VH-VL binders against q3j6l0. Designs and how they scored, part 2

Target 1, 232 residues: q3j6l0
Amino acid sequence: MHSLSERVEQLRLNDCPDWLYLLHEFDALYRQGSDGGSRPIRTHRKRVRDSLALIVEANPAVNDRPPEVKPVTAHLGRALDLGERGAVQGMSRALARVAGRLTWEYGYEKVPKALARKYAYCEILGPRGPICAERLILGFVLFAPSTTYPQHSHKDIEESYISVAGAWSENDAAVHAPGSLILNRPGLEHRITTGDLSPCLLAYAWTGSEERLNQPGMKLSSPRKARIEKGI

## First folded at step 1 (VH-VL; framework fv_maftivimab)

Design M21
Fold by ESMFold2-Fast, scan of step 1:
Structure M21 (fold): chain C 232 residues (1-232), chain A 118 residues (1-118), chain B 106 residues (1-106)
Amino acid sequence: as target 1 above (232 residues)
Amino acid sequence: EVQLVESGGGLVQPGGSLRLSCAASGFTFSSYAMNWVRQAPGKGLEWVSTISGSGGSTYYADSVKGRFTISRDNSKNTLYLQMNSLRAEDTAVYYCAKDYYGWAFDIWGQGTMVTVSS
Amino acid sequence: DIQMTQSPSSLSASVGDRVTITCRASQSIYSYLNWYQQKPGKAPKLLIYAASSLQSGVPSRFSGSGSGTDFTLTISSLQPEDFATYYCQQSYSYPTFGQGTRLEIK
């Protein structure tokens, strides 16, 4: 009676199987790789896996945030369905279990209205929760079809994207398929363009110092700078 | 002001061809997918075709596949629908519609009437 | 193709009434449902997108709800300008529309 009316003051990862399952699928994404990648990509994959393993073993605090949606999140169901039919089926199923608990955000103080309708991100593991960690950030970015996410950079943060659903390109390079990892090194600007009619769901990982992950210093290219850059 | 203006409709015999145009103004045309939606007299709405903002992807209703071709000229802010092998059941008002949110159509033209009859 | 069925096909109501129109999909479409209003001789007008998001410039008396297969459009207090035909449309796969609901004066 009395014991059933009480709750532990702090939930931890081992108390939250759906979050734990999602982290297992992040491990699987960063473990996958049959053919040789570059040394920096292999080193990054290992860094993410090793950091994640230590965090899981430490049984970190879980602070579920109030769920929040953005216009782009109407595309989440379709993106998850696309992922079910691809190489990353396990991740799509694990994400579907927590879909109603996600807090979708923009991450920038000023977001152009057109972009605000076409993208959002959610942090799964990191200093802002729901799964508390200081030296690794894991999450998702969701894009509407035909989205151009302008050039952006992060100081002293090593960033990767793994395609869960949809087609996309970085800096007008080759199209990236589900399961492919793209590594973005600290200080370099990146521009993302998504495929024309399907939503795009990317899993992301940020590695860096505790100081930098708590204060990422994300910055979008100014309109003036964008006008100077060649658009092709 | 955001505006779409269709043209090119008319009377055509079965088996004939017709090309519809849609002139867009007031928004960055190349940044949006564009659509054709039709409505037969006294009937409901039927999606016909979609073209991505870049023009790299096109999609068609099964009823028009192989007969209709959607295209765009972003330098002229113009959308087209080339209609071949027209049938009586293609008789409809054809609307040009701007994609807002993954096949949510926020801006529509006035429509242009296509009548397929002998 | 995903089939969309609206109910009722026609409805008579008076100014000030609360009006409810339903739309059913033949399979789950999550929140990929839009609602349009069409007046005689005019192009359709987008009212609601993503099942429940009110389009800019649309009066607050219009609201949408539902997810999966069952969706509802509600007009909380019918106005004279609201007599029109209403269409639901799924955007989960290639777009398909319901047959329409004609809202007539009683």
Scores: ipSAE 0.006, ipTM 0.447, lowest interface PAE 14.7, mean pLDDT 81

Design M22
Fold by ESMFold2-Fast, scan of step 1:
Structure M22 (fold): chain C 232 residues (1-232), chain A 118 residues (1-118), chain B 106 residues (1-106)
Amino acid sequence: as target 1 above (232 residues)
Amino acid sequence: EVQLVESGGGLVQPGGSLRLSCAASGFTFSSYWMNWVRQAPGKGLEWVSTISYSGGSTYYADSVKGRFTISRDNSKNTLYLQMNSLRAEDTAVYYCAREGYYDAFDIWGQGTMVTVSS
Amino acid sequence: DIQMTQSPSSLSASVGDRVTITCRASQSISSYLNWYQQKPGKAPKLLIYAASSLQSGVPSRFSGSGSGTDFTLTISSLQPEDFATYYCQQSYWTPTFGQGTRLEIK
């Protein structure tokens, strides 16, 4: 009631059709294949959709952050072009509408210089995103070709990645096509490796408590540990 | 008004079969994952089975796997549980439940009693 | 399976009392913890979902808190209609319920 008594004019989601359109495409993305896959994957997809529906219905505040670019964002145009040709074309078009308003960042206290040239993320919905929410984070991660992204998550955060564009693998497993979802279980280390020919654009969703999402505690694996695992 | 109504319970001998039904009304049944949850007399709640909104994915508690089959008919707004090779330990009230936000069971039926006895 | 442990298993209280029931998960379930109330001969009723979100129509004297492995249901001022059995349930993986807490009149 304080804000209303102060006569503050606040931008809300319903006032921002470009952001609302992007959130509709997140819903569509997490609805694809929601009836298939393992129970944990289907349960996660449903959690994201249900949380998103409640947030959209509440018409949250929209506070655009200052736009920021990183070296990797030079690849965004090509990634969006690739996405527009496939199963996730709606998401690619929606993201293109807000591309100039995105705040690309690293999210870690210390980022190796090699990785800093090849990666960045942006939060769309969440405690730090332009669209305010406390128990769901939605965003994008952009990778240059031939990028290795070694991270591990906080034990209380459930995280998924869905490919929008480009080829990638997790923990040296199968290559993931656009539209496919990978679920990172809480507390497990995950290594993302991107293909050599194109950039890779991933949509991500984090679910967890308000406390955990405000301070996720994400960490990157050390270069030393990565070299030991590769036998070099 | 949103409601679920179970039917088909009764007395059956060990090794017998029963088919439970759950009639849904007041919501778009085809948009929701559905569950069966049971409760033995004087005991707590135990999840039995889950079915996806299309019926394409089904899950079962280890105690009923291979004996029970969950299914649904979205054109009739009805959920089913086919129970075969019934055992005394299957004696319970069986509830139909809908998964809402955060996969919580937000709507429950009144329950139907299944008694497996000689 | 994720094991859910409730404490106490039984509790006696008087109208007007503040009642606290706890629930512990064998592994982290984030905030995917739900609380149900069941009265004798009736189906369970959802009280709280996502650890702390009050279901519509549920009185504000009910509240939930916690995340990860430790969760609490609180009734700030017990009413006669609140004497019932309370169950916690995780919806993080395959659903599992606590054994229940029976709340009885003193």
Scores: ipSAE 0.005, ipTM 0.447, lowest interface PAE 15.8, mean pLDDT 82

Design M23
Fold by ESMFold2-Fast, scan of step 1:
Structure M23 (fold): chain C 232 residues (1-232), chain A 118 residues (1-118), chain B 106 residues (1-106)
Amino acid sequence: as target 1 above (232 residues)
Amino acid sequence: EVQLVESGGGLVQPGGSLRLSCAASGFTFSDYAMNWVRQAPGKGLEWVSTISGSGGYTYYADSVKGRFTISRDNSKNTLYLQMNSLRAEDTAVYYCAKGYWEGAFDIWGQGTMVTVSS
Amino acid sequence: DIQMTQSPSSLSASVGDRVTITCRASQSISRYLNWYQQKPGKAPKLLIYDASSLQSGVPSRFSGSGSGTDFTLTISSLQPEDFATYYCQQSYYSPTFGQGTRLEIK
């Protein structure tokens, strides 16, 4: 429902070719098969693609947000250059076209100074993104070299990361290179550590209900929370 | 091709301990959260515990918290449940179950019977 | 904990009948509801996840619907192999199951 005061013409996705092009590259990322061999990963990839196809078909509203930068966005140019030479060059080119229109943010009320200098994220499609959607969030996270992003989790949201540029590890596991997809189950904590030589740019997808995606409740873990979740 | 096989169940007296094992095959074990779900004779299903793919995060039902410990060895494709301070109410078939999309359990083992009786 | 209540607790039906089983959550669980079939002496089998998504290999006569607090499992035309106990399960918080609905012949 719109009031009489909301009389400006609403832009739609089909009116915004650079945003549509970026969404086409998200579709391509979730069709890549290099790291999608397991059944849950294949199911997640298909869900993201199917949800995205329905959203694009509906020609959703586009509400460009004021552009905003964070200290880490000084690394964006280098990350995009790295992506151009990698397996996901199409995404890097699409993102470069809209780089000046992105709203980079932290997502937390309070961010430690050290972390505030080393990361930021931007939502592209979702309740708070320029492209309106209720049941799917697509976006990017950018990390400086040698960044440790603390333990965090989402309640009832299944999250995936696909590396666009740079190397990273989750929970001190194997190194993930460009094109690799990591799937995080709802409610499970994870910690991200980036490599020492280059920035890291991750594309992310969140799937969940309209209720959960409007209020994802992303939380940084504390010793107290970790103990409660581990039953100690 | 995908299979879970539980073992380690048996008869134990109240206050005793048992360790259950679940051998996984046919999938990349470390990619999935693993679960224990139990069923008392003639009763319904009750979730007991979950462990993340890395083993870094564990979750427990209130009824077993402080008494049971879930763990995994990804190099051996094996899930464990250490059960201490067992009570008559813990008598059940214990199923090993693989995590799936939206918190479902897509693959289940055959179950192993734990009887806590004097 | 979220309480899951199934209705009915048991029902009798004939081959070819349309059967509906309902599941109610004590609070909103959005779409995070799964359905399982269990035959005597066997492990449960996943039928439906995410309220309405049919698991691979499950016959199309099974369908799920609902959101929030009220959910339904429907079997459009009962077959002899469908006589079993059915459980709903929420995954919104720590998993909890309904008490089960026993589907019997006659």
Scores: ipSAE 0.000, ipTM 0.409, lowest interface PAE 18.7, mean pLDDT 80

## First folded at step 4 (VH-VL; framework fv_maftivimab)

Design P27
Fold by ESMFold2-Fast, scan of step 4:
Structure P27 (fold): chain C 232 residues (1-232), chain A 119 residues (1-119), chain B 106 residues (1-106)
Amino acid sequence: as target 1 above (232 residues)
Amino acid sequence: EVQLVESGGGLVQPGGSLRLSCAASGFTFSSYWMNWVRQAPGKGLEWVSTISGSGGSTYYADSVKGRFTISRDNSKNTLYLQMNSLRAEDTAVYYCARDRYYSGYFDYWGQGTMVTVSS
Amino acid sequence: DIQMTQSPSSLSASVGDRVTITCRASQSISSYLNWYQQKPGKAPKLLIYAASSLQSGVPSRFSGSGSGTDFTLTISSLQPEDFATYYCQQSYSYPTFGQGTRLEIK
């Protein structure tokens, strides 16, 4: 070995082809036309793509993070298999290449025990992700079958979910299939319910100010408030 | 140069305990999932256990669940396998292996350490 | 538990031969299949991951193909150092290995 070959320089995105490929697949997801073609959805898709393009061009730092799993990640292999057969197979394949390097977490200080066994998320690009960015967060949420992710909201953050694998519904509305995008506007509460037959893997994007994305202020609605809002 | 070196194997009686160690070098140990894979004499490979980079998550084969405990000390770049209530069928060469992806593929292996459970 | 079955269990070949080893999963595992080579008294060595990706440092005569339930490992022109036992392994769920294929000199 040569002494200079022992030095580890700061890794940057251009040095990490698997991360670059995953971000390219995020770009592809957000280039697809929405079913229904609403203006807010088209505007959000463009905002995500434009932010991502600027971040990639800046060649940001990539920080090693210890990989972490949660009970729900036992479903990841099945979810990736389902995604590979669907409308967003490129994303599923890209995610598989980095699966063992992901840090899965809950995002809330206290998580109900039932929910803790059925979901987790991982940030890919963002202030706390392996790929450093301050103005955009990209990641994944994984759900076990028959999961209800309770009502939650963020102030001043616009959030989208795109199905990679599995069937789910938001606020008990129509079922959303792989490739469909759901847009959650700042301050609006929403609830996710997954289908009974398979796990559900969602790609997510958050847009907002640097200050808000660094301190998102996530909160779960109380069971009482959730029942009142649902009319039960 | 990535290296994994196992130690701690030996002869132990049924019902006994043994602790295996795997010393890692040449890579950022805390960034990788680590595994134990065993091979009984003249037989094929069997995955035993995996541990996340931080040590916060562990998984086990049904055959060893409740008896074996995987752990790691990232400050010492060392992986461990505590084996309790050993049975004759646990006799095998035990390999330390690095997982490039979660429960994915094992890109580097140690030389193995022999565990013999016999009276 | 996903069962992996290799065919054949043993195979005799000569240097220069094209060798094909097959691996079948009891259920679909997409492309989450890896191949290893093991020589007597040595640790296994990763050859192929994700069904068809060649591990760095592995000679190009090794190739993998397949998806779903059926997979193949091919050695296009067998060399003396290739006589070994080969294992397939699925990474779709908790890892399971095939029983191994012993490649012997004819």
Scores: ipSAE 0.005, ipTM 0.432, lowest interface PAE 15.6, mean pLDDT 81

Design R03
Fold by ESMFold2-Fast, scan of step 4:
Parts: C-alpha cells; sequence; structure tokens
Structure R03 (fold): chain C 232 residues (1-232), chain A 120 residues (1-120), chain B 106 residues (1-106)
C-alpha cells in the first residue's frame, strides 16, 4: 500500500462507526413522540431529522478535536449511568463510546466562576465538528446538580433540548423528565434550573442559516437587566 | 400513515426481465435509504440491494450484481428494481424496506411484498 | 460478505418460558446487529436495532445483548403472539441475515 503521506488522510463519517451510531441515536431522540406535541415542536423535530439525514448521506468529514474537560465533566460518568437505566438508553450508550474524545466548552466569552464549575457543552455535529456540517448543530450540555443556567437567547436560531438524564425545568415551569423535548424559538430568552439529586445531561439541536450557526451570537442576561424585569 | 406498496411481480421465464416498483407515502422519501429484501418460498431473508436517499450510491448482493439495478424517483416517491437475466433461483417474495435512518441499517418499515416466480 | 449464523435453527417452547436465540458473525461487527420477527404470510417486523435498543412499540419482554461477534435475543416470558421466525441481520457492512430461528409451540 502507499504511505499515508502520499494519500488523502481525511476521515469521513462512514469510516467512523462510533460517531455514526451516535448520530443514529440523535435521529431516534427526534423521532420519539414525534406524532405528539404542538405543530412547532413537530415541525422542529422533522427539520432536525431531515437535515441530519441529508448531512449523513453526504458522508461528511470527521475531524476529531483535541479532547478537553471542564470541572462539570467529573459528573459525566454518573449522568451516563442514569441514562443507561432510562428511556434513552441507546443515546447514553452511544455517548459513552466517544466520551474520551469529546471537547467540552462554555460557548460564551465571559462565564461567571460559579457557572463555570457547573456546566459545559460539547458539539458533536456542526461547523466546529468533530462531524463537519453547516446547516445543523447537534451536541450535549452537562449540568451539575442544583445548577441555574442564567437567562440567555440566540438570534435567528431555533433550539431544542431533550433530556438524556436528570431532572430540569425551564423558566420555572414543570419539571422535564428524560425523553421530553423543550423548544426555544429564535430570540426568546430562557433559563434552565437542574434538580438537586443528580447531574443533568441534555441533548441539543440548533437549526438556522449557515451564517447564524457558524456565529450564533449567544449572550447571557445581565443581573441589572434581570432586576429591572422584576422591578428591583 | 407511513406505507410502502410493492407492485410489478409475476411469472416470467428464465432469462426474462421484470421491473418492480414500490410506492412510498407518509415520510420524506428522499431522506432515507431504501432496500429490496427477498425471501424464497420456505427460506430465509436475503438482502438484495440498497440505494441511498439521493440515489448517488447503490449496493448489491453478489448473487444479483450485474443483473439487477436499483433506482429511485424522488419526485414520484417511488423505488424500482430492474431485474434482468432472471434465474429460477430468483423466485421469491420481494419486499421493499425503508432504512430506519439514512444508511443501510435496520429496516423499520416494510411493504407487503410482491411474488416473483421464474419458471418454464 | 459477513456471514451470520443463528442457533438454534428451531426450538419449541411453552407460554411463559424464557427463550434465547443466538447469532454469530464471521467477523467483528461491533454492535451493528438487528433482530426481526416474521409471522407466516407477513412481512418482517423490526424488534431490536444496534444489538440492544428496543424498537418503539415492541414489548419490553424482548431484549438484545452482545457485541463483536456474539449476540443474543431473549424473550423473558413467552406470549402466544411470539411464536414466529426470528432473524438477525448485520448492518456493519452490506447487509446479511442469519438463516432464521423458528420458534414453535411445544
Amino acid sequence: as target 1 above (232 residues)
Amino acid sequence: EVQLVESGGGLVQPGGSLRLSCAASGFTFSSYAMNWVRQAPGKGLEWVSTISGSGGSTYYADSVKGRFTISRDNSKNTLYLQMNSLRAEDTAVYYCAKSRYWGSDAFDIWGQGTMVTVSS
Amino acid sequence: DIQMTQSPSSLSASVGDRVTITCRASQSISYYLNWYQQKPGKAPKLLIYAASSLQSGVPSRFSGSGSGTDFTLTISSLQPEDFATYYCQQSYDTPTFGQGTRLEIK
């Protein structure tokens, strides 16, 4: 055989069964309960599935990023164990296979020290990879127990969260169980609070234009703005 | 309602040709790989062919390679199997099957099957 | 092609029994193994994908396990509607099926 220096060394998705299987489980998450829910939720689920199918069929490039951990990743093993015992077992097992290859990040220019100890996210499919795509972002967010993820918004991006493990609430609404989807429409602020007993692992999907997905423009609400909303 | 309906089966002589069709409804046809799987009378399942969602990639079982051609028309939500140089061994019920995802993986939705008999 | 071999080719069982069916691949297929149920005169039905993931709508008495070359389908408490032929299928490479296992009334 020719040496590697004389060959194209670009890995493609079909060469990476563990990544491919993880994407299959994302597809399964966005199919579960797809006949129920509101029209916007059903439309979003279909948009994610259809985009994912087209991306996978194109056999995209795979560029594993340097693995990176954050303080919250100490909770990952427990979150995966909880997921393996619940309704989303397949996703948890698939994620466990690639756990050591993940690049955990914050996504904001400035993160309060308290929050920096209690959360991180990782992109699985998207402009930054490891699985290269421009029209869809798929990933995970991991939270420590009793975490409040402050009010934030995304411009021109439709975002969903599906619980893989742990209990959480958005904007102090009802507690969301594993398998439940919450949809955040473009421009709407939302806040996440996790339960006290266990870490919380959420799968997320972002749909939007290539321009917006490459530069999502994420921002956290300031304490001053929050106080003005409450009249204090 | 997710549904696959096969047609085009029948009795043909050895060396003859036949074209099977599979009409799909209830899902985004172009987003999924489609498959033909056959089953000879009283025998097990045998995968025949797979076509990617775009139609850009096709795969065949060694037993049919060079004789059968899988194709699709995404504007008509229809899958085809052109069968040439038919042999007695090709006698089987032919099922149209949808891949659960986009690749050739688990087959989650199946048609009712159409019988192809190759005999004198 | 990857060859899939099922064991046994047939077995007889009674309602309430625990039934196990084994599937062996000629080479490692990781966990890309699917299980199907086929009743006489009907198309196959997907039961399990990725070795151990239960397809939506399939009863929890069905379970799958294994990785690499050796895989098992288990029915924990056999019901009358479970008498059928069961097939394994690998999706690691171009698809191949096992020869099938006929589950018959004792």
Scores: ipSAE 0.006, ipTM 0.465, lowest interface PAE 9.9, mean pLDDT 82

Design R06
Fold by ESMFold2-Fast, scan of step 4:
Parts: C-alpha cells; structure tokens; sequence
Structure R06 (fold): chain C 232 residues (1-232), chain A 120 residues (1-120), chain B 106 residues (1-106)
C-alpha cells in the first residue's frame, strides 16, 4: 500500500496570464533600440531577454505575496496614467492589471524617515518576487517628486533602469525620458534625483549570479564617504 | 497535440489585399510570441513579422512595414496577417510559426503554409 | 540588419558520411543562432537553437557549435531521411536567415 501525499497544487506562470503579460512587456521594453545601438547596452538588453525567455520556458512557480503599500504608492495611479500616454503604454497597462497584487517594500533594514515617505520598490520576478527566479530580478521603483535616492552600488550585479514615467537624472547628469535605458555596470556608484513636477516610475533589471542576486549586499553611502570617493 | 493551421491564401491582383489566418491548438496560445515567415517559389526563408503574447508589441521586416499588419485574438487562439498593397514580390508560401519562448526566437512549431500569388 | 551567409550552397554526400555546414554572421550574434531542416513541399523543422542546444525529438547525430560570427551544423552519420535543405537563422536582432544549403545524394 502507498500513502498518498497531501499537497496544495502549486500555481505556475502558465496559470497566471496577468503575470505572463507583464513579463512579455518587460521583454518588449528591453527590445527597444532608443539608445542608438551601443554594444554594451545591446548586450545587456539581450542578456535580460535571454534570461527571461529561459525562465518563462521553465514555467516557474508563482507565489502571490500579501499586497503591501507604502506612502509613495499613493502616486502609482498618476505614474501609470502618464505611462499610458506614450511609448511605454503596453507596460503601463500590464502593470495596472496587477497593481492590487504588488508588495511594495524598502529593501534596506533601516531607511531615513524622509526617504521612507518618498520611495518604494517591488520585485516582480526574482528570488523574493511573486514569480520565482534565481538568476534575474525584474521589478519597479517608484519615487515621489523631488526625491534624492542616496548613492549606492552593487557588487557583481549589472543593473539597468528604463523610464516608465516622470523625469529623473543620475549623478546630476542627463535628464531621462520615458523609454530610455540607463545601464549601471557592477561596482559603479550612482545616485538618483527625481524632478519636482511628477512621480517617477522606473522598471529595473538586475543580472548576476544566483548567489549575488539572492544576497545583493545593497548599502546606502554616507555623504562623507561619497565626498571622499568623488574627491569633493 | 500542438498544431498550427494556416488559411486565407490565394490569387490576388497587384495592389490588392488578403488576410491570412492561423488557428493554433495544443498549447497556451497567449503565452507565446507568434510569427509569419514566407518563402518565395524556389527561394529561401524570409521572416515577415512577430507579435508578442499580449499583442502589445509587433515587429515587421522592412520589406512589408506599412503594408502588412500582424494581430492576434487570444480568446480564439488565432493569429492574423492583414496584407495590403500587395506586390509581385510578395508571392510566396506564408508559414505561421510559434516562438520557442517569446520574441523572435527559434521557431519550434510551424504550420503547413498557405500560398499567396500576386499576379494578373 | 544582420546578413547570414551559408557555405556551401549545395553539397553531395552518401549515407554514413559526416557532413558539416557552416554559417557566418556579418557581426557578432553571441550564441543566438538556430538551425532548421526543410524537405521539399514541407514546412521547416527546428533542429538546433542557441547554437548548440538540440531540439526535443531531434536525433543525436545532429549537433551545432560556434559563437560570435562562425557557426557549424554537423551530421555525424548521414541517414537517407537527412537529404534536405538546411537553414541557419539569427535571433540576436530582427530575424534573418541564411540562403540555405541543399544536401543531395551522390
């Protein structure tokens, strides 16, 4: 005689069309050639798309997390409305469909109160996302107007941001428009400042080893340390 | 059984229009990008168009851009190609093909093709 | 767009022969190269994806290799059913196919 296992049936990506549509829009977003065909950027885009395709083919587990909001998520509706007017409308519509199921969080053990009111992120695909994956992280970061996100870097992780809504700059350089991709190579420091007129919604992708993506070791840089490293 | 069946081909005058259909079965249609690939008599394969699973992103070969429109109806498991302003050089067998993943990846499942002839 | 060039355009071989077909891309496509087999009057069949990955159901006598710009498809011991036209295709950018290699009986 055999004892039967009692197990709840695991939901998988093929059972969850709204999540699958969102991933298709991530693929589309990373296929755009808006940045003029720079080889490092094209290589990064292809790496994200290739990893995503392999993950989708594996039909990964889907574990919808309890929905959570942060103060900044009051801005999400406006950010999605802005995104629906332009080149990223497919992504904005797909995200709107799952908006009620998102788990917004800070990602740091301790955050300053000023920052805690002005930003949050949600992981969509990854080790801690609703869609389980170990070698690619896809998600969103939402910022209130006039937010300065402190200088930070990631060891052995290649990170990109693509603008969905709002204006922002990195290291006080260029102002980025919806659809543009910014690539942050491993170990390079960056600081994000958002414009004062609207919220800013960024799609992000992290590529790296399974070990690094499960334990990214993200830290915020102090103003003193930032000045020493930048020679100011 | 995974299957793609094309229809809608035929003879058409230059400048005319045709709409091709591709009926899909045996897989979750909305989860995969779909493609049209054509082959002129005695010639090689030429990619024509791709549509992502959501229908939100479409891509076209330069030779057909502005004349052809790819679309899909996920509720009916059907892919379409609307072909306008047809030219003699559009004469080909048109294949419906499923991407292995999404995007214009490897094409793992193909229909049998439908012949489009553009001539007087 | 990326141009794909196959060599040779045709070759003749006998059952049991080892056959090699090459494909060259006009720029680096990493490993985003696929191989197809097409028999007269039939739709193409996927043999190899991602340069070297054998598609499910394809006999192990088929293998692919290469990266960057130069790729090869090898049939280790040719069978009667292998006489066909073979196409390479890049999926690094908007898809382009090689012109095809016709494999004929000697």
Amino acid sequence: as target 1 above (232 residues)
Amino acid sequence: EVQLVESGGGLVQPGGSLRLSCAASGFTFSSYAMNWVRQAPGKGLEWVSTIYGSGGSTYYADSVKGRFTISRDNSKNTLYLQMNSLRAEDTAVYYCAKSRYFGSDAFDIWGQGTMVTVSS
Amino acid sequence: DIQMTQSPSSLSASVGDRVTITCRASQSISSYLNWYQQKPGKAPKLLIYAASSLQSGVPSRFSGSGSGTDFTLTISSLQPEDFATYYCQQSYDTPTFGQGTRLEIK
Scores: ipSAE 0.006, ipTM 0.458, lowest interface PAE 12.0, mean pLDDT 81

